# VH-VL binders against s5sc42, part 36

Target 1, 176 residues: s5sc42
Amino acid sequence: MTVDALSNADNQDLRDNFIANRFLSHEAKLLDQRRFTEWLDLLDDEIRYIVPLRLMALDFDREVRADSFHINDGKVNLKVRAKRSSVSSGWGETPPSRTLRLVGSVMTDRIDQEGVLEVESAVIIYRQRAAIGQGDVLAFRRTDWLRIDGGTVKLLKRVALLTDASLATPNLAIFL
Short names: E, the ipSAE of ESMFold2; O, the ipSAE of OpenDDE; V2, 0.75 times the mean of E and O plus 0.25 times the DockQ between their complexes.

## First folded at step 19 (VH-VL; framework fv_cixutumumab)

Design f2 (at its last look DockQ between E and O 0.47; V2 from the best seeds 0.53)
Fold by ESMFold2, look of step 20:
Structure f2 (fold): chain C 176 residues (1-176), chain A 125 residues (1-125), chain B 108 residues (1-108)
Amino acid sequence: as target 1 above (176 residues)
Amino acid sequence: EVQLVQSGAEVKKPGSSVKVSCKASGYTFTSYTISWVRQAPGQGLEWMGGIIPIYDIENYAQKFQGRVTITADKSTSTAYMELSSLRSEDTAVYYCARDSGWYEDSYSPYYMDVWGKGTTVTVSS
Amino acid sequence: SSELTQDPAVSVALGQTVRITCQGDSLRSYYATWYQQKPGQAPILVIYGQNNRPSGIPDRFSGSSSGNTASLTITGAQAEDEADYYCNSRDSDSDHLVFGGGTKLTVL
């Protein structure tokens, strides 16, 4: 979106926040509807999608690297993850979960990288596994870097910071 | 017996293309990924890219993006690597290898446990 | 991409112990994997993960890591161990793989 008549600092902050909210809301809808091909189109070709490991024991038979990740993906690896999500197996989502994403507390900053908007948000995902049980809630904070170029907006980088209480294998089977 | 059998040596002119085959046997082809690694004379190993045959998803090293095409034929359990616009610097031995998956997390070890014997490609006028 | 650095050459006296090192930022996040290559032959897998040996690799081969450095140790080196050794890892900054430059081991 272009707003030619607005050119002062307060109006730029409003414009940036509006762009971020629209992008993140659209992304959340695509993910909730399991529209993964369209979601991949929102990603910059140079994307880094990162979920750091928080010293969680994964397998007591192995040693965990100091700077380990649950997820450290570029676009190729995200295509693999999306392909796996399209089947009934491959991840812990069998059958697939129903999700509803609420993205809020959106704060934006311009950074020293031209055309890139840094976005912090809080995310709540209500998840109901396909069994008849009650759903659960995943809550976390996220930092996103959005590349704005000629009226297009792409996700350049995501860091999702989960607590140990939020980290279980099924939680990593959905996109954060 | 798990093995990867590669096509024979090739001599190519600059500007042409080469397509090297890698036929897998003794295992379920779609359960593993295939990587391609080259080695110029007297030089080290260089990863070129790979493919996940069950998903048909390719991964190319930046240096080769745009010149390399990696494919897989599930019906014949064969992977292919095609390198175009050949130049003298492309003279090398080209290996295929079965690997554990480049896309796994950091706490899963990565390895290439079965290698082809290599295909020598010589680019000379 | 994050490079993996190896010394180009190392020597060991027959029956002695040698370490071949591999350094790079990606090794803080990912395991190093080690390959042996003899002249005119394809590489073979020697060590993966922290210290796993494939079937057929002698127990004199072991692996270790600390920080950004991984090591391949050969205890009681034999003449047949004379070869090039490569470390390999996932690249922490991409979806790609990276090899070290290789270390030529000479058994004296």
Scores: ipSAE 0.642, ipTM 0.853, lowest interface PAE 1.4, mean pLDDT 86
Fold by OpenDDE, look of step 20:
Structure f2 (fold): chain C 176 residues (1-176), chain A 125 residues (1-125), chain B 108 residues (1-108)
Amino acid sequence: as target 1 above (176 residues)
Amino acid sequence: EVQLVQSGAEVKKPGSSVKVSCKASGYTFTSYTISWVRQAPGQGLEWMGGIIPIYDIENYAQKFQGRVTITADKSTSTAYMELSSLRSEDTAVYYCARDSGWYEDSYSPYYMDVWGKGTTVTVSS
Amino acid sequence: SSELTQDPAVSVALGQTVRITCQGDSLRSYYATWYQQKPGQAPILVIYGQNNRPSGIPDRFSGSSSGNTASLTITGAQAEDEADYYCNSRDSDSDHLVFGGGTKLTVL
């Protein structure tokens, strides 16, 4: 990649990247702190939250099916998940998992849709189950679509693709 | 026996509101959602919305957004559907149904397995 | 929003097999739920999920899916099967539930 390609970012690009990083970092913090009510407020009413099921395939292009998801939720279902996590052991976990989310490799692009910023990122989540024990790591790339309306930024859509095709449990039990 | 008992028929004027009740019995009220479905005369079924009582989370069809309010009283195992700004087109039989819920995996079985007998709401001037 | 489409009417001879089909994008992601409704009555659940029948539903009712379609099949139609049949599913782009337009089944 050329220096020019890397340095051709204009002020808007810099702002976009800054907004995206701040937004996603803040989101990560909220989730790590189990501040789900506030997290839900970051979501657009038209949110679509998608975690495709990665299938074992020799061809990477065949690993993702449009009809297979770990999660495919709108706002209501996300509220339900958040409530479950808040009021119970969270998807059968007792006690609830502690998480540390690291968001990086953030890249932003303006798309044809006005007021929407497309954001690619890589995420690592360290998840500590129970009080004592070895935690696990979830790694994934995701594409987010942020709706920027005036001074407000909301998550409009998220597609998170887990690097690991196999999950120990059917339910992720956490937000990605 | 699992059953949903709905309130009686209503006759309303245009612009008024109607509130239909649905009392659940024979099962744990908070283990299921309640959906409301209406059917205009000679027409098909139309989902209006629903509520997850245990979480007090409601969901409304876009068509009825802002005009319908669904609530649940866990203490009485009763769900309510209030429809405001009634129009003649709102004349229909309104059903409550026990709903398996929206909160499971995408391929989790979804169903409305228990239905009330319906409440006829007539809107006429 | 996603829509589910059904043929408005189908007929079947007594004892024969009929298939009622529902089509929509949501069916790519969700199973169809099928309801039977007779005049003046509330709908009755007949098929849900991957070919599940509630208690009391005859085994002549079965469900299948393919692509963006779901089908309710009645193998050996009986006179009492004459009714309206509705498919139902979740909207793949929203949290809303959607019904097909219904299919009136006439048993000849």
Scores: ipSAE 0.451, ipTM 0.803, lowest interface PAE 1.5, mean pLDDT 89
ESMFold2, look of step 19: ipSAE 0.577; ipTM 0.830
ESMFold2 (binder alone), look of step 19: mean pLDDT 90; pTM 0.932
OpenDDE, look of step 19: ipSAE 0.362; ipTM 0.779
ESMFold2 (binder alone), look of step 20: mean pLDDT 89; pTM 0.930

Design f3 (at its last look DockQ between E and O 0.50; V2 from the best seeds 0.00; counts 0 for: pae E 2.8 > 2)
Fold by ESMFold2, look of step 19:
Structure f3 (fold): chain C 176 residues (1-176), chain A 125 residues (1-125), chain B 108 residues (1-108)
Amino acid sequence: as target 1 above (176 residues)
Amino acid sequence: EVQLVQSGAEVKKPGSSVKVSCKASGYTFTSYTISWVRQAPGQGLEWMGGIIPIYDIENYAQKFQGRVTITADKSTSTAYMELSSLRSEDTAVYYCARDSGWYEGSYSPYYMDVWGKGTTVTVSS
Amino acid sequence: SSELTQDPAVSVALGQTVRITCQGDSLRSYYATWYQQKPGQAPILVIYGQNNRPSGIPDRFSGSSSGNTASLTITGAQAEDEADYYCNSRDSESDHLVFGGGTKLTVL
């Protein structure tokens, strides 16, 4: 097989993929280190953060329902959730979970919305709850819309599709 | 008993600001959200925004973003709503209300179970 | 945007059953909360969640929902039930709350 020279379109795709991988890798590190204030700074003020409900059904067209959500948050609600996560190990309660995020299968596409990059990825989160000793694995596909403005990259929208319609921890105490 | 006591009626000129107070008693002030709802004469209820006092996190309806400031003083158990650049269309009764719900998922209730008596603000030239 | 629509007026004969409806896309995702308001008074909470009734609200008041529609039902309507009724819900496209336009209930 011969490696073809990169076209101008291929060079744009390479730059887009680099931007997406750097952003998502940086975000994953912030979340794993529980640096929620810095994570909130990655979010566009107009963010929509969506985790649809997925029903465990044999009928495929009932697997994902666009009008039902586990989470449907804007920046205000994400600030509240981040604040609650920062104090989730309140007085005398369960310590916070340790997490490790792996983000892969990254694909990028420029869309008709100016300055916005659409990013698809697969995500695996290993979570170890300190009190119980047993770890969980969350696996899902995610679509992100990144707003790029003068070298600044912000998360404008996230849709995370859980692979298990009924999670082991249905309250979704961690960010996806 | 749980009470929300609001400041008295105000008459304002266009272009000025108004600050309405809402003093809470009979419950732990920081455990609930305070929401602000207005009602123009002959009109329905309109949510303006709210504050979560324990976190000092505000939420404003789009229509009022940039003109409304909602604050809370935890030491006096008092919430405030300030509306700037007043217009005649801002003539209304302004209510504060205690919200018993926080968004916790897709189906969590969000409800205002205790209301102040309202503060009439009249904007007239 | 994700508006809630109510009929502006509904009538019921004394002792009969009436249903006040509220429609909007946000109701596919979130329960409606219902408030009663009499002239010159602040609103009071009558129904929240699917069908939860706060203390002091008569059991003739109930709530239900299906699809994009929520309903407040008053069974055995009394003269004192004459009021404006507002539905309220979380907006499905923001972190905001939204009210319906209100329904004037007349008890005949």
Scores: ipSAE 0.430, ipTM 0.778, lowest interface PAE 2.8, mean pLDDT 84
Fold by OpenDDE, look of step 19:
Structure f3 (fold): chain C 176 residues (1-176), chain A 125 residues (1-125), chain B 108 residues (1-108)
Amino acid sequence: as target 1 above (176 residues)
Amino acid sequence: EVQLVQSGAEVKKPGSSVKVSCKASGYTFTSYTISWVRQAPGQGLEWMGGIIPIYDIENYAQKFQGRVTITADKSTSTAYMELSSLRSEDTAVYYCARDSGWYEGSYSPYYMDVWGKGTTVTVSS
Amino acid sequence: SSELTQDPAVSVALGQTVRITCQGDSLRSYYATWYQQKPGQAPILVIYGQNNRPSGIPDRFSGSSSGNTASLTITGAQAEDEADYYCNSRDSESDHLVFGGGTKLTVL
């Protein structure tokens, strides 16, 4: 990266990066604290939450299929997942997993769509499933689209691509 | 036998509200969702919305948002659909149906396999 | 919201094969669900998912999909198959449910 590329950052870029970092950090905190009701409030009504499948033994450019996903959910399904996570009985984990989310490498870009900020980030989630033992680490990059409207920021779209193509469990059971 | 029993026919004035009930039996109420579908005379089927009773999560078609309220009483295994600000165009048969498609995410097989017999709602001045 | 389109009417001779097609962007992501409706009756589920038939639905009913289309095929149409057929799917953007306009099948 050239010095000129770095020096081209202006006040808008700084503000955008600040907004993105604050939003994603706050989101991570809510999820780590299992504050799912509040987390849902961060989601735009038109939210699309996507976790593509990464296929093995393919060329790098062909690792992601357009029609293959771990998750491809709208707000209603996200609500269902949130409720499941909040309930210890039946469909939820008992005890629930403890998580720590680290969000970094945040880059922002204004796109042609007015009021929408595109945000790239890298995320590591540590997940402890049992009282003892080594937890799991999930690492992924994601692209988020944040809707900024009247001082309010909502998550409009998220695409999270897992670095590891193989999951220990078929069900993520957590929000990325 | 799995069945959905709906309330009787309604005649309403414009501007009023109607509340249709759908009582489920023969299966675990909280294992399925309930969807509401209406059909105007001589017209096609139109999805209005649905409810996931176990979580009290509703999903409404955009056309009816703000005017329709879907609820469920788990103690009586009964779902309700209330439509307000009725118009003549709301004259239709309203169906409740057992819906499989909301519990397991967007990739679960979706179908409505059990239907009520329908409730005729007539809106006239 | 995405829409599903169907031909409003099709005809088939008794004992012949007919295909009713549904088209829409949502079908690229989701399977179509098919319903049969006769006059004065509630709809009946006939096909869902990848060519699944509920109990009680005859073997002559089958489902298929390709691209942004889904089809219901009746192999060896019977007189009792005369009805309206509706396709149904999820909207790919909102996850709302959407119906096609319906196809009236006449058995000649």
Scores: ipSAE 0.479, ipTM 0.803, lowest interface PAE 1.4, mean pLDDT 89
ESMFold2 (binder alone), look of step 19: mean pLDDT 89; pTM 0.926

Design f4 (at its last look DockQ between E and O 0.42; V2 from the best seeds 0.00; counts 0 for: pae E 2.4 > 2, unsure alone 74.7 < 75)
Fold by OpenDDE, look of step 19:
Structure f4 (fold): chain C 176 residues (1-176), chain A 125 residues (1-125), chain B 108 residues (1-108)
Amino acid sequence: as target 1 above (176 residues)
Amino acid sequence: EVQLVQSGAEVKKPGSSVKVSCKASGYTFTSYTISWVRQAPGQGLEWMGGIIPIYDIENYAQKFQGRVTITADKSTSTAYMELSSLRSEDTAVYYCARDSGWYEGSYSPYYMDVWGKGTTVTVSS
Amino acid sequence: SSELTQDPAVSVALGQTVRITCQGDSLRNYYATWYQQKPGQAPILVIYGQNNRPSGIPDRFSGSSSGNTASLTITGAQAEDEADYYCNSRDSDSDHLVFGGGTKLTVL
């Protein structure tokens, strides 16, 4: 990267980056606080939430298959997941895990689709499942597409690619 | 025996509302979703929406959003579909069906394996 | 919203094999579900997932998929198989459900 590339940032880039960081930070806070109802309100009605499988023993460029996912959900399934996480039933964790989400390395780009901001970020999630002991760390990069309509920002699409090819647990059971 | 029993035929005026009931029996009501499908005379099947009773989560087809309300009473194992602002084009047989596809995510096998007998709704002036 | 397309009508001679095909983008990601409907009756599930038959459905019914298509095959068509057949799938964008237009099968 050249100095010129950095200096070419304009006011729009600054605003976009600000919007993206505020949105994703707020989202992380909601999820860490288990405010799932409010989190769902951040999602566009046409949301697509995707977590691909990363396959082992493949070339780097072939690690992700288009037909293999941990999660590939729309709004309804996300609501179901949220409800499962919010209730102490046979479907949820007992006790629920505690999480801390750190979002960084945020980069924004305007795409050809009007009113949509593409956002790349790196995320670390610390997850504590028990009262004692060391928690788990999830690390991943993701691409988000934010729909900006006036003063409203919604998550339209998310693709989160886990750095680790294998998960310690069969189910993610958390939002990325 | 697993079955869905629907309410009787309805005759409605344009602009009014209709509420059809679907009582489930023979299985655990909260283990499945309920979908509503209608069929106009001589036409194909049209999905209207569904409900996940255990969570009270509804899913509506875009065509009917704002005009249809689907609810479920877990205490009576009964689902309801209310359609408002009725039009002549809403004349159809309305079916409820047991839906398998909304609890386990997008990759869960999807099917409607049990159907009600249908409720005829006629909208005429 | 995604749509599923079917031929409106097909014919098959008694004892012969017929394939009813459904086409749509959603079928790239989801299996088709097939329903049989006879006049004046509610639909009946005949095939779902990767070639699964519910109890009571004859083994002459089978399902397959390829690309953006799904097919219902009846091997050895019987007179009682004359009916309307509908394919159904999830919409890949909205998680709505969508039906094909239906195919009227005539057994000759």
Scores: ipSAE 0.514, ipTM 0.810, lowest interface PAE 1.3, mean pLDDT 89
Fold by ESMFold2, look of step 19:
Structure f4 (fold): chain C 176 residues (1-176), chain A 125 residues (1-125), chain B 108 residues (1-108)
Amino acid sequence: as target 1 above (176 residues)
Amino acid sequence: EVQLVQSGAEVKKPGSSVKVSCKASGYTFTSYTISWVRQAPGQGLEWMGGIIPIYDIENYAQKFQGRVTITADKSTSTAYMELSSLRSEDTAVYYCARDSGWYEGSYSPYYMDVWGKGTTVTVSS
Amino acid sequence: SSELTQDPAVSVALGQTVRITCQGDSLRNYYATWYQQKPGQAPILVIYGQNNRPSGIPDRFSGSSSGNTASLTITGAQAEDEADYYCNSRDSDSDHLVFGGGTKLTVL
């Protein structure tokens, strides 16, 4: 094989990893700063945002509708969730959570769909609720599909798998 | 009594627009979604879209994207559906319905428990 | 696409039991909602969720679901039950709603 051919393949892998890391880091910052309007702009109009029910975490045969949460949202439903999370609306008395997201273990792969990058990552979210003394940690793995089109990068699909069934609460009020 | 009162029948020419109103009474208008459903003669029901009035967030079926505009006036508890660039295929009865609203944690947040009587729109020359 | 499929027509003898089915992949994740429509009238809600009846809907109407299939059951069918029946659910691939094609029930 030639040096030019090898350099092209290696350069694409480097660009893919840079794109994924920058996108996910930027997203995490927006969500931690509660900049939901800017976060929604990162989403492809055809987005599918999926958080499986905990009964479905490892097994498709367990597609059960009985759990108190299952997120399968497009952009319209994500806008609604973002609006409901707004503190300035004056709805409810629950104080907002403060979060810090750490995204790591980022791996990328080009798939058969043109212009789409598959990204696996591990995520740790430290969450501090103002009304509750001790904060908690959410840890999970997720798969993201990023659409790259004309220099623009958008989140096309997300599947986030929660690893801790003890956090099975209908009130998970943060984006994964 | 919960009611949705729709505007009267319309006869329109191809290429024009129609705006149908849906006035709600007997409940808190901002607590529910208003969905719009049409039915061409001899055909089934077809969901066109809806609006969440308190947030002014619209949701349109792909078939109607770019031709339909759904709005709500919270001060009068009235929703509107406007369909532009009318064709003869748009001849139908247009219904508004109160929908249970967007609900987190449920896969069936949408059930239309109160319907308007329908507005017949005829597109012909 | 997460289309909902219904048989176009079914018949039942007066006083007998009939099931109207609705099938689609969306029903694995979302409950079906059922509407009754008589000629020249707006639809009315008859069943939502697994098996909830709104006030004013007779006990002879019930709903069930399994896998990708939802069913509306009418026990002891009456002449007044002759109507079109539509299932409705959220589309599994979007934030949109989808209706089945409708089933015309004839009471013989």
Scores: ipSAE 0.455, ipTM 0.770, lowest interface PAE 2.4, mean pLDDT 83
ESMFold2 (binder alone), look of step 19: mean pLDDT 88; pTM 0.924

Design f5 (at its last look DockQ between E and O 0.45; V2 from the best seeds 0.00; counts 0 for: pae E 2.3 > 2)
Fold by ESMFold2, look of step 19:
Structure f5 (fold): chain C 176 residues (1-176), chain A 125 residues (1-125), chain B 108 residues (1-108)
Amino acid sequence: as target 1 above (176 residues)
Amino acid sequence: EVQLVQSGAEVKKPGSSVKVSCKASGYTFTSYTISWVRQAPGQGLEWMGGIIPIYDIENYAQKFQGRVTITADKSTSTAYMELSSLRSEDTAVYYCARDSGWYEGSYSPYYMDVWGKGTTVTVSS
Amino acid sequence: SSELTQDPAVSVALGQTVRITCQGDSLRSYYATWYQQKPGQAPILVIYGRNNRPSGIPDRFSGSSSGNTASLTITGAQAEDEADYYCNSRDSDSDHLVFGGGTKLTVL
């Protein structure tokens, strides 16, 4: 077999994909290990973390406006959520829930915004509720925008598109 | 009776700083956000930032980032707002307000249901 | 980032109905909160959420929203309703709050 020469564009795509995979893998590990302070350090100060609502039928009377989000957080709100996640669910010494994140199907694109990499991925999160001993699976597609500046990579924006609208609540106890 | 009692009026020179206090009573201090809102003479209301005392997390409007410091002393149920590098346009009434929002997402309406009477800060030569 | 725009002034005849509007992209996602302020006084909360009135606010005050616009409606306006009215909302592009410029209501 002959290994075809890669174009300059192909090499750029490979490098971008490598950067994205390393970042997302590292982030997933931090979140699974509940290292939230280190996770927050991966976030750009201007981060937007978005989980949109999906409506497929007639509008339902809700407290939230049309075109609303389940989650629409900046860094302050993410710090609040991280603080809440650091505390075990109520009632004594119950071990906290465990998660395992698998991030794959990673595709990258350089956009016209300087130093920003657009990253699409598929995410599976296995969640084991420690007190009950049961697990479930969350599966979704995610788009991330990574800011690359001086060799530093930060998460600038995340849009997570949940495939199950029944789980799209603003009080999700895990980070997507 | 839920109350927010603010410190008295201040006169300051440009380039100095001011620290306004806001003492809360009649409710659990750590269960609400304290927001700071100012109003220059003849102008509208302007949100400066706030603090979530239960988590000790501050949130500052972009305009004031780097000049404002908001703190809370849970033992005295008192919030503080300090504004540095004062300029004449910082002349305003500064209000503290109890805010029911928790910065948690799109389902938590934000409303300031209890206000202090305001602290007049005058910045002049 | 998202500005909230209010008309600077609105007039209403005693006993008539008036709407004070507030426009901005953030209002597509969040309800407006409404405050009343009389000269020399701190603001008071009059409407929050979809249409919630705190205790002590007359039922002639109501809130509504559609698209990027929120409205404060006062039915049967009274002389004591003469004041400045401010809308306030969560900014959809940040974790910040933003106020509209205010509307002076004159009851004729």
Scores: ipSAE 0.511, ipTM 0.796, lowest interface PAE 2.3, mean pLDDT 84
Fold by OpenDDE, look of step 19:
Structure f5 (fold): chain C 176 residues (1-176), chain A 125 residues (1-125), chain B 108 residues (1-108)
Amino acid sequence: as target 1 above (176 residues)
Amino acid sequence: EVQLVQSGAEVKKPGSSVKVSCKASGYTFTSYTISWVRQAPGQGLEWMGGIIPIYDIENYAQKFQGRVTITADKSTSTAYMELSSLRSEDTAVYYCARDSGWYEGSYSPYYMDVWGKGTTVTVSS
Amino acid sequence: SSELTQDPAVSVALGQTVRITCQGDSLRSYYATWYQQKPGQAPILVIYGRNNRPSGIPDRFSGSSSGNTASLTITGAQAEDEADYYCNSRDSDSDHLVFGGGTKLTVL
């Protein structure tokens, strides 16, 4: 990367990066605080939330299959997941896990779709499941598409690719 | 025996609203979703929407958004479908069905295995 | 929104095999569910998932999928199999449910 490439950022790039960082930081905060109702309000009605399955023992370029996912959900299924996480029922964790989300390495790009901002980021989630013991760490990169409309920002699409090919638990019970 | 019992036939004027009930029995109401499907005379099946009773989460087909309201009463194991601003084209048989597809995520096998007998709604001036 | 397409009508001779096919982009991601409907009756579930048959459905009914297509096969068609058949799936973009246009099966 050249110095010129880094210095070519203009005011729009700065604004886009600011919007993206504020949005994703706020989202992380909501999720860490288990404010799921408010989190759902950040989602576009046409949201697609995707967590591909990374396959082992494949070439790097073949690690992700288009037909294999941990999660591939729309708005309704995300609502269901949120409700499960918010209630102490047989469907949720008891007690619920505590999480800390760190979002970094945020890069933004305007795409051909009007009003949509593409955002790449790296995320670390620390998850404490029990009162005693070491928590789990989830690391992943993700691409988000944010819909910007009249000063409102919504998450339109998310693809999160876990760095680890295997999860310690069979179910991904947290939002990435 | 698992069954869905729907309310009786309705005759409505254009611009009015209709509310159809679907009472479930023979199974745990909160373990399944309820979907609503209609069929106009001589036409195919059309999904209108559904509800997940345990969470009170609704899902509506885009065509009916803003005009249809689906609710569920867990105390009576009854689901309701209300359609407003009725038009002649809304004349159809309306079915409720037990839906398995919304609790386990996107990859859960989906099916409607129990159907009501249908409620005929006629919209005419 | 995604749509599912079916042939409006197909015929099969008594005792012969017939395949009803459903096509749509959603079928690349989701299995089709098949319903049988006879005149004046509510639909009946006949096949769901990869190839699951509910209790009471004859074993002559089977399901398959390939690419963006799903098929219902009746091996040894009986007179009582004359009906409308609908495929159903989830919309890959909205998670809404969608039906095919239906196929009228005539048993000759």
Scores: ipSAE 0.509, ipTM 0.810, lowest interface PAE 1.2, mean pLDDT 89
ESMFold2 (binder alone), look of step 19: mean pLDDT 89; pTM 0.930

